# Ledger of designs, part 6: VHH binders against Salivary glue protein Sgs-5 (Sgs5)

Target 1, 145 residues: Salivary glue protein Sgs-5 (Sgs5), of Drosophila melanogaster (Fruit fly) (p07701)
Amino acid sequence: GQAVQETKIEEKPVSEPEIESEIKNSTSVPSKCNIYYRNYQWALQDCVCRCFQNECLMQIESDQRKKEGRSPFVPVTEELCRSFICKKCSVGFPVVAEFPIPAPCGCNRKPGSIATERFYSLCHLLKFSAENSKPFLTYSYCWPF

## First folded at step 18 (VHH)

Design y1 (from r2 with T107F)
Fold by OpenDDE, look of step 19:
Structure y1 (fold): chain B 145 residues (1-145), chain A 120 residues (1-120)
Amino acid sequence: as target 1 above (145 residues)
Amino acid sequence: EVQLVESGGGLVQPGGSLRLSCAASGSIFSINAMAWYRQAPGKGRELVAGITSGGRTSYADSVKGRFTISRDNAKNTLYLQMNSLRPEDTAVYYCAAEYTTPSGWYFDYWGQGTLVTVSS
């Protein structure tokens, strides 16, 4: 009886190509932070309440402001921050803002999508963001307008 | 109250140069964006150039390559260097700013304007 040596073909685990999701360098968000990490932070921007997606993003932008000779963000509690939401906004320079949208699974830190929305002014954006606890990643002015 | 005061307007020959200034004063915490607009006789107001606090600039196609917008944040002053001026650049030039007040509100404000006349 010839023992048929079943050569156990070791299925080499097909290393799933790490889909380096080329996070398309939306050139505006520093690559050092996970934009889909939800850990909401609250701070004052020039005495106006602002909500941030996470501390990393808040800090990077705060540091950028310092470099520009602007006031850094002042971290505060959500409760305190909400008392500094703008009550009224004038129609000013229109802006477009980018909002992180969670992954379909709702999982934190997993890549989602980015939604873009237009506002009548930075004031309107900040008000909307803070009132709805919807942090934006970046904004740009809509020029010409 | 915040005030914007334009200066530097005047009469210039075609091909000449002019530098406009806009000084912002008053209870300002920060200015987020500034822009130059112009209004020619019988026309609507149009954007000439804009600049963000971060230094990003935008220009109307009609002035691109001829005009340069710049800002001195320390002085809260906006500039418009206008080169190669043309008769069609004749207008009242207005400074606009989006700024934060101590009350925590963002506003846009317009200056009174400065007249630029380009004529031979």
Scores: ipSAE 0.341, ipTM 0.700, lowest interface PAE 1.6, mean pLDDT 86
Fold by ESMFold2, look of step 18:
Structure y1 (fold): chain B 145 residues (1-145), chain A 120 residues (1-120)
Amino acid sequence: as target 1 above (145 residues)
Amino acid sequence: EVQLVESGGGLVQPGGSLRLSCAASGSIFSINAMAWYRQAPGKGRELVAGITSGGRTSYADSVKGRFTISRDNAKNTLYLQMNSLRPEDTAVYYCAAEYTTPSGWYFDYWGQGTLVTVSS
C-alpha cells in the first residue's frame, strides 16, 4: 500500500492583534465591476506590492488615485510583486478592509459573500493581502478617537 | 529621512482663532493619512482630527464644528484651523503622518509640537 504524507502549510498571520472578522453578503464599495470575478492583477502601489481582484477594480482605483493627485499603479508579475512586500510594518492608523469570498461552489464570477477584517495599518493590510494572494475590495480608516 | 515640523501655536484669548501648520519634508513617496494630536499638561495624548490623501476628514467630538483639518498634497503640508478656542483646548499639538518612501512604509512621526495656550 501507499504511505500518506501530511503536508503542513503554516501561514503566519501578518495582522496582529486582530478583532473578530465578520461575514456579510454585500460590500460598501460602489461597483460597476463584478467583485467576485477572480482575475488577479499584481501592481506596485508606491513601491509596495498590491494584488487586485481583477482589472476592472484596479482601473477604478487607479482613476481614484489620479483624482487624489497620486501616482498610478505600476503593473508587475506576481513573482516580482512579492519581492516588494513590506518586511516589517509599524503600528499606524488602523484600517478595516472588505474581502470577497467565493461562492460555495467555487465558480468564478458567481456571487459569494464579503468578509471584513481590521488591521493595525494600511501596511499590515497590504502585507497580509499580498502574502496570501487575497485581494481586498476596499478599506477605510478606523480613526481611534 | 522624513521630518514633520509643526508651527502656528501661541497665546490666544477664549473665542479666538489659530491656524496650525505641519510641513512634511524629505524623501516622501506618498502620505496615506495625517492627523493632529494634542496633549494637555498631565493628560494623555488625544487624537483631534485626521485626514486621508483623498480629503476624507474625521474629528473628535470635542472639536467638531470648531476645528477644520486640511492638507495640501502638493506641499505635503497639514493644517488645523482652530476657531472658537476654549481654555480646554490648551495643549501641545502634534502632527502625525503615515507615509511611504521608496524604501517602504513608515508609521507616524512626531515632532516637538507647537504649544497652544487659551487664556483670559
Scores: ipSAE 0.555, ipTM 0.783, lowest interface PAE 1.4, mean pLDDT 83

Design y5 (from r2 with T101N)
Fold by OpenDDE, look of step 18:
Structure y5 (fold): chain B 145 residues (1-145), chain A 120 residues (1-120)
Amino acid sequence: as target 1 above (145 residues)
Amino acid sequence: EVQLVESGGGLVQPGGSLRLSCAASGSIFSINAMAWYRQAPGKGRELVAGITSGGRTSYADSVKGRFTISRDNAKNTLYLQMNSLRPEDTAVYYCAAEYTNPSGWYTDYWGQGTLVTVSS
């Protein structure tokens, strides 16, 4: 009786490709800038007025835009910038923005907190930010909405 | 002004795949974000997938893991790769873009849509 050695083909479990949960790269504000340092800068973002917390943050984001093949920010005076505030906004895509909140002491360089606010669109965010001189640190689209 | 033209819709069997394309023309460098929406018969328009100008993507829960949104900037084209299609994916699919107007105006542009039918 020839013992047919049943070669147990060990089916190597096809490791289901771990769907790398695309870590929502929270656009971590680059650690190089003090996000609580208030030295408001004004610039045009694609011909729309934008207020920045400080020059460092403005520059970093401007450089990032360049890397992405987007138009850099155009520094302007506050007065000129305000003339480029959006008059009307379409429904657009909802966004969430992060705002630096000053420290309770009101000190300009001390760590405060971050507030997250939702807006109907990037237009609404930019309008709100510029009209109220309230710079945001970053924004993300709220999908799905 | 931005013009969007969808293509790639059609009839597909359940479990099949389809790739939609959206050709963008005009001031495409001023596009902040693009998205795919769909509208099933008798239902409202719903977001399917979105992509920012920086390449960040998001998906509706109903299509997560099955659909992939991508953009080819050299071709000015937005794509939606749809895999493992289901009958409930049957809809008119629309391409949308958020655009910044030089006058300080944000607007959204929509394509005319392309029909995707998933049926045995």
Scores: ipSAE 0.275, ipTM 0.687, lowest interface PAE 1.4, mean pLDDT 87
Fold by ESMFold2, fold request of step 23:
Structure y5 (fold): chain B 145 residues (1-145), chain A 120 residues (1-120)
Amino acid sequence: as target 1 above (145 residues)
Amino acid sequence: EVQLVESGGGLVQPGGSLRLSCAASGSIFSINAMAWYRQAPGKGRELVAGITSGGRTSYADSVKGRFTISRDNAKNTLYLQMNSLRPEDTAVYYCAAEYTNPSGWYTDYWGQGTLVTVSS
């Protein structure tokens, strides 16, 4: 059936149905970009607002989308981006996303931790991320959820 | 409006193979993910396999190693290769997609289904 959403913001949260797959494969392995560097970039993903942790991460994903035959992200201001946040999302294929959590000191660029949170659809994830200025690093569809 | 059209179902002996197709058409800007579901008589609809636009796949435990999901992103077409079919695979198979069009996000669109019967 259609289910479920579980909202959590914790270091290394775990869900048994996705534990081995999502945890081990959900972080960026290459060190080209510092995932803890907060330099928020706002862009449109297919006319929908998305917030990125930093320019490096946005550019890498934009290049990957272009190679896959998809439109690159369109950089915009935060104010303009917020006008493109979905007002209402339908329940869809659930996703799990990883969020960077700052080190306890709050020092920019210093390694912190990774939190995992589940959403009813990609639309719900994008809406949550943009509304709260909380960029995610990656997401995966939960099959099955 | 988006249409999903399944094809490729039929009657097959146990141990046989079938390849299902699902063509997506209509006002489609981008398909984020697609999946095959099935519903056996008297049962609820269950996930069989899913695939993202980036090619990541997942399978129900009951079909791992026997079924292969794939998609052609350029044609917006989803495939399910079903090998080593068993009588318990008998069901109506449905295609589902999560997609975007110019007016917003759409999810949970379903095709009409294609019947697969595995029987002597």
Scores: ipSAE 0.145, ipTM 0.526, lowest interface PAE 4.7, mean pLDDT 78
Fold by OpenDDE, fold request of step 23:
Structure y5 (fold): chain B 145 residues (1-145), chain A 120 residues (1-120)
Amino acid sequence: as target 1 above (145 residues)
Amino acid sequence: EVQLVESGGGLVQPGGSLRLSCAASGSIFSINAMAWYRQAPGKGRELVAGITSGGRTSYADSVKGRFTISRDNAKNTLYLQMNSLRPEDTAVYYCAAEYTNPSGWYTDYWGQGTLVTVSS
């Protein structure tokens, strides 16, 4: 009686290639600026106080506004800017904003993380950012809402 | 005061097309975003489409591929091209806008609405 050795073909589990979906963090922030460089700049955006992470980011966005036919930012002192913080905000179109979080070491210019926060409107975002000296990098409207 | 006035609504057959317009007038300093909403009979108001000052658009899933939102900044006019209309698109359509003014940023401007009826 020939013992037919049933070669148990161990089906090697085909490790499904983890499609590392490179969540290309499409931080629409132009790669030209260091988003973690903290050198706060203050300017008026359509007569509303706006705080920026640094001059490079302010300038890029200002130039983009010009291309869109919008008024550029007007650089001002922090003290003057704060006098133009919105006093009243209505419920409007909700927005999501990205905030740069410092590196764990607290060192300037070193890569940190990005926090995403939702606000009731762009007015609320600008008010929050200016009052707390917390610049945001970008924002988007939360549609549908 | 900012005023929004919708136009272009009416009766249309299923599969038909309409183009809505929303004319903005008044003390406009800056427009941040505009949107179309609709309210069907017995339903709540829902977003149809939105457009930012930078031209970024968003659509409700129910209208994707059929509706197109656009804006003419020079005319301060918002448009909604509606194609392949369905009976379920029957609603009063409202224009909304977020403005920057000397007092701050506001999203409290609405038109009176225009009725769109899709029926055979």
Scores: ipSAE 0.179, ipTM 0.594, lowest interface PAE 2.4, mean pLDDT 86
Fold by ESMFold2, fold request of step 23:
Structure y5 (fold): chain B 145 residues (1-145), chain A 120 residues (1-120)
Amino acid sequence: as target 1 above (145 residues)
Amino acid sequence: EVQLVESGGGLVQPGGSLRLSCAASGSIFSINAMAWYRQAPGKGRELVAGITSGGRTSYADSVKGRFTISRDNAKNTLYLQMNSLRPEDTAVYYCAAEYTNPSGWYTDYWGQGTLVTVSS
């Protein structure tokens, strides 16, 4: 059954229009989407599991990948996605990522804060994000390192 | 697998310019970022410049303002424009790539290198 429970941590919101009016934050992510809206989307990025904060953010990145001529994300279930998480990662070109932290109340959609964290490679970031169900908003390579 | 072939090295006077190229092939797996490294005789390999698939660049302090890294996605080629060359830029220059495959790990790929010699 749909929405059989009223707890905020188990809420399963349907896909709805992402109407953005005045959401500002210090993140480098474009403000068209609500970055605090948890509507997790699971997909394969070049055969590696990726968890997205919500459909709006996934679509923005999908559009950018198309412009770059890169393969599209392949939407999958969370269960299937987890079988495509890297078991071990080599040290490579390090990255830094921004993560949305929910408001203290845990209210979905309510502005919270942004955390940043560095990883030894994109593989390490993708593994951490998928294993912990903690989508990142954006990442960039830390040059030089 | 990704294959990288560098070209464009040579002998040049101090203050001169060279443009290095790196042709990439084997795009069966995704390439997440590319970089130029250099290794002077008897020295360790050092990062010179990097560029992401989205086009963001970065440079070592020693080359900042003199070198420009770029990609031509249509030609599947990485470039390094080197201006105001100095004798200390003498090295073998390598291009490298990071990739992701279905086994979920990253590794570097290295080309054969191209020698740049800057001397009077």
Scores: ipSAE 0.182, ipTM 0.519, lowest interface PAE 3.7, mean pLDDT 78
Fold by ESMFold2, fold request of step 23:
Structure y5 (fold): chain B 145 residues (1-145), chain A 120 residues (1-120)
Amino acid sequence: as target 1 above (145 residues)
Amino acid sequence: EVQLVESGGGLVQPGGSLRLSCAASGSIFSINAMAWYRQAPGKGRELVAGITSGGRTSYADSVKGRFTISRDNAKNTLYLQMNSLRPEDTAVYYCAAEYTNPSGWYTDYWGQGTLVTVSS
């Protein structure tokens, strides 16, 4: 046998970050929103494409950015957003993110689980999330001391 | 082009204090995070402290309780208050930032550094 290699057989995008996921039953972020409600919103974060789980979560984060004196998110269509995905990311300050995993039935709004994954920088997280239509709930810097 | 300029270093006796500054200038939409690194003579560069745009801070174990990182988002300026200084804190201190501008997303830009010497 011959090994299947990356060059011409895979048709899907392959993310650059390693998936080091861990499943847990709760998120570290408090929220009034239903984190399992899939109603994807596409927006620009400082001219970079960002995909949100739903409008409720996007609005909460947009309000927090205003309090910090930062630009709010600019809602756009998915098609326009994808032209603003970073093509290259350098290694930077690493982050860890939490992703909602649907219940096994796939029923929208039904509670599922939470996966965590590490990325070499916020840029890598945003690129992965947008390219794969896989919104994250929260992230934090895991400073490499 | 973005520049990082560190200042505030000097000679201090053990137990003394210094306050370092790092000013970021140039074409910047947003600074998502900033950090202080240091490099002691004959050693590699190590992360000392980091701070997010929202003000969450983190510190190396060797400096916890003695150093305080802070930032002024309006001035794009990062600070490091260093108290109870020890000879082991002697190093060149560097600033790094993760920022965006119209051209993209950038991290880990170094200035010239500022020298801190702790000796009797």
Scores: ipSAE 0.503, ipTM 0.762, lowest interface PAE 1.6, mean pLDDT 82
Fold by OpenDDE, fold request of step 23:
Structure y5 (fold): chain B 145 residues (1-145), chain A 120 residues (1-120)
Amino acid sequence: as target 1 above (145 residues)
Amino acid sequence: EVQLVESGGGLVQPGGSLRLSCAASGSIFSINAMAWYRQAPGKGRELVAGITSGGRTSYADSVKGRFTISRDNAKNTLYLQMNSLRPEDTAVYYCAAEYTNPSGWYTDYWGQGTLVTVSS
C-alpha cells in the first residue's frame, strides 16, 4: 500500500495588504472652539476671500499661520470679502476639506456632523466656500494624486 | 510672474544619490505649496513629492523612504534629496508651485525640468 503523502499545500495566508491608514494628521481642530457654532466671519487669506465658521476658529488658524511664518488672516466685511473671491481657478494641487454640517434640528452650537469634500485646488475650495457661505474647518492636500 | 529653475540632474549609478534644487524667482510672496513631478520616457507626468507652506510633506509610494522634499524659504529654493536611486527613477524632474495670484490660488508655474538618468 503506497502511502500517498498528501502534500498539504500550506496556503500561505495572503497577508491582506495592511492598508496603512495614512493617519492623515487630521489637523485636530483645536478643542477650544465649538465647530458647530455658526457665527460666520470673513477674512482675507493671502488676498483671497475666506469664510470661517466663527471667530474662534478663524483666530486659532490665524495664530497657527503666524507660527508657521505665514501671513495671518485679515478680517474684513462680508461685502468686501466677496469682492476678493477667486474669479478663475486653474487646475492645481487637489485638496480635501472638512465641512461642519448642522445638527438635524438646525440648531446653532449643537453637534452635527462633518462632511469631507475634494476640490481640484485650494482656489476651488476657497471659491466654493466663500460663494456659498459654507466655511470649512480644515483642508489637506491630496498627495499623491 | 514666478520662474522656477531646476538643477542638480545628471547621470548616476543605481544606488547612488542626487540632490535636485528648484530656485524660485519673481513675485513669490504667495506660494502655497510646491512639488516635484517627474516624467519618464513614454509615461505621463506623475507627482513625486509635495510640500505645503506649513511644511507638511507627502510622497509617492514609489519614492517613500528614499526621497526627501524640503524647502529653504530664505533662499526661495525647493530641494529633492534622492537616495537609493533606481533605473525606474529615470525621468525629467519638474518643479511646480501653487501660487495665489490676484485671481486666486492655483498651480501655474512649472520649471523646464532637469533630467535624471539612473544607469549602470
Scores: ipSAE 0.219, ipTM 0.621, lowest interface PAE 1.9, mean pLDDT 87
Fold by OpenDDE, fold request of step 23:
Structure y5 (fold): chain B 145 residues (1-145), chain A 120 residues (1-120)
Amino acid sequence: as target 1 above (145 residues)
Amino acid sequence: EVQLVESGGGLVQPGGSLRLSCAASGSIFSINAMAWYRQAPGKGRELVAGITSGGRTSYADSVKGRFTISRDNAKNTLYLQMNSLRPEDTAVYYCAAEYTNPSGWYTDYWGQGTLVTVSS
C-alpha cells in the first residue's frame, strides 16, 4: 500500500494588507495661500499632468513632496502638460478631493465654498482635473476625512 | 455648482442663544441633504445636525434638545437654532450639502464656516 503523502499545503496566511489608513490629516491648505485665487498653473506629478489653482499652492505641495522624499512638481506649459494626461486608469483605492468653488460674484480671490468629490482612484482624479482644467486643493483615500 | 455661505456666528454668553444661517445658491434643487458640522480647536470635525430633503432631522447627542435644524426652501436657506449654549459648543460651524449629479457623481459642498464662541 503506497502511503499517499498528503502534502499539507501550508496555507500561508494571506497577510491582510495592512490598510494603512493613512488618515492623511486633512492637510489644511496652508493659510499662506489664497485658495480662491485663480491663476492656473500646470506641472507634472510623477510624469502625470496636474493643474493647480495657483503657484502658491503648487509650490507648497511641491515642497512638502520634497520633504517626504518624493519628486517635486515639474512646471510645464498647459499644452505640454495635457500630452501627459493618463489615457486609461487602473482600478485603485477610492479618493476624495476638495475643489475650490468661486464666489457667487465670480470674482477672483474672493471667498467661495469648497466641494468634496469622490473618485474611483487618484488616477481618475488627476485625469478629471487636468481634462477639465479643474484644480483640486487636496485629496484623501478615506471617507470621512 | 452649489455655493454655501454661513452667517450668524459670534460671541455669546453661556446659556445664551444664537441662530446660524446658511445661504445656498446654484443648482440647489439637486441637494439631497444638508447638515451642520462643527470643529472645535484641536478637535476633528463632527456632525451637529442633519436634515434630508424630506425634512427628516438628526442630531448629535451633545446638542439634542438644545439645537434645531430647519430649512426654508423658498429662501434656499438652512438654519441652526442654538439654545442653552455651553462653552463646549465653541467651534467653527460649517454648512454642508449632499449633492448627486445626473451622472451619478457624489459631491458634498461646504461653506467656509462661521465662528461661534461661548464665553462668560
Scores: ipSAE 0.030, ipTM 0.334, lowest interface PAE 4.8, mean pLDDT 86

Design y5 (from r2 with T101N)
Fold by ESMFold2, look of step 21:
Structure y5 (fold): chain B 145 residues (1-145), chain A 120 residues (1-120)
Amino acid sequence: as target 1 above (145 residues)
Amino acid sequence: EVQLVESGGGLVQPGGSLRLSCAASGSIFSINAMAWYRQAPGKGRELVAGITSGGRTSYADSVKGRFTISRDNAKNTLYLQMNSLRPEDTAVYYCAAEYTNPSGWYTDYWGQGTLVTVSS
């Protein structure tokens, strides 16, 4: 898991450390689920460990993957999941992710804030998230045009 | 382990069209994202367009409205439809893919590329 900061980079398969973290009070994620409800779910996404904030969020993404004809998430225990965390990630297409930050009181379900963080690849994001038990709400590729 | 093979380049007049292909082969569980890059003589490599497994696309401003990226997930093949070609589109075009297989997680950037020349 590595934090990414945005910098101007000439395009080629080499990496420069990129770290970017921004705090905000809103998210791109639809609010059908309570994004501040911490009830971690562990699953395999294409044989790689993924931690979800809660079952509601996992189900929404699972339904979207089904519509796209992609492999479903395979629910597993945290212990089993951790055996499927990538040991080393290669430089890839950068991604940006949104993380829920708990309210200052630490009260579960209470609205807090959103941190935005960039990673060198989806692999780096998945590794960071799983290793630290820090689920993300959403991610997207931040193509460096 | 995985091979990326670009094809479809050639010589074309300004205003013309070309369709590039990139076939990914080998031991692949899934391809999470693919992209086209290009490199003009004496210049650095630049990202042209990207596409996710879910079909979301993004384009460099210089090609928006003229180029269309697409993919055939069943064939692990990436396409670039290039219309209204200009001399400044002259470059070697490269395919890149982010994928998983039984051995791990990879992004490959290196094929031989396919040359596109736009001139009268």
Scores: ipSAE 0.568, ipTM 0.789, lowest interface PAE 1.3, mean pLDDT 83

## First folded at step 19 (VHH)

Design z1 (from y1 with T101N)
Fold by ESMFold2, look of step 21:
Structure z1 (fold): chain B 145 residues (1-145), chain A 120 residues (1-120)
Amino acid sequence: as target 1 above (145 residues)
Amino acid sequence: EVQLVESGGGLVQPGGSLRLSCAASGSIFSINAMAWYRQAPGKGRELVAGITSGGRTSYADSVKGRFTISRDNAKNTLYLQMNSLRPEDTAVYYCAAEYTNPSGWYFDYWGQGTLVTVSS
């Protein structure tokens, strides 16, 4: 088929190389990525808007989804992504998410801290994260077992 | 409109087995997670088991080792194999699903329930 080029898409290039060493933190996420590097990537997760902290983290999760046979994330612009944010969420399976908090200086890439927040459903989490441009690192269902 | 229909309930003696199913149908793009809940008369609803689209499972302590949750993604169907049933397992069992439709919205829905009675 015909190649289509989108000249006005301003997506920043991949700026974070492979991490040479493991970064110690309080998160439950074992990662080769710098979780404090803010280089937001916007994508659709099953047709719903999701914001990622950086491309390294997005790629790791995308690769895991491929291994599980799930749909890959669809990279989009922030503007397009915001039109895929749910207007209203019903209470569902609760989730807990971990958010990176910048270092006190606010310096990009510098280690900060991790905040944990609970949501009534994945929909609530995705809505909150996208509306506020606050990517989460991980989430898990709060199965009460 | 999405429908969740539970089936497979019935009367069984202690120590017996039942297999519950829950068929999901309608305008569904993807199902991210499904779960079984139960509610005995006069009691609150209790999570029994959950399963994600990637196959990760979780179980209530009271059923661990006796119940097995599984799903068939091609049929959008959830199963609960219940072995070594006890009178305390008597309840209406409900299916629940977290899904998106073709419009990209996440929804949760509860089925009508299926009664499981474990009695001598």
Scores: ipSAE 0.403, ipTM 0.685, lowest interface PAE 2.2, mean pLDDT 81
Fold by OpenDDE, look of step 21:
Structure z1 (fold): chain B 145 residues (1-145), chain A 120 residues (1-120)
Amino acid sequence: as target 1 above (145 residues)
Amino acid sequence: EVQLVESGGGLVQPGGSLRLSCAASGSIFSINAMAWYRQAPGKGRELVAGITSGGRTSYADSVKGRFTISRDNAKNTLYLQMNSLRPEDTAVYYCAAEYTNPSGWYFDYWGQGTLVTVSS
């Protein structure tokens, strides 16, 4: 009886190509703030209402504006802020904004995800954010579009 | 009221250079961004270059390496240096500004445009 040597074809593990998720350099929200800490702050940005995720993020961006020669944010109450929401926006420079999404548990400060949304203009973004109490972390112009 | 006035357009030969200027005047509280657009005959308006208040610039792929956008904030003037011009660059060039007025409204304002013709 001839022993048929079953040649065990060693299936070389197909190394799954590491999808290098090019983490597009999201504009590095300064690592000093917890972007998932929900403590909404309200301020005026050039006389327009803006909602912030928390004080830390508001302050960092305010300081950045100062460095750029722009007006700092003016902290106000939510009620007062909402009176400064733009009633109408013109079609402007399109922007993309990043929104913090809470963790699945809904827990504050726990890591969630980031959603990216496109708007017709900065005005539209600010209006949407303020009306819905949905702060954005950062925005960029859609150049080129 | 805010006005944007473009200048510097004209006829130029292929390979030539032009410098466009856009002077902003009026009740400007804050300019957030400025940009150059162009519209060629029979085509839609397209973005050429943009610059943020912080000085970040962006260019259409068709003009990258040839055009340079810059801004003088003190003069409220936007510039577009155009080098190595091509016939395909023939268009009316428009200046645009996103700004906040004292009432707290964001607006985009457009100039009347300046014609750039690149022809032999």
Scores: ipSAE 0.284, ipTM 0.666, lowest interface PAE 1.7, mean pLDDT 86

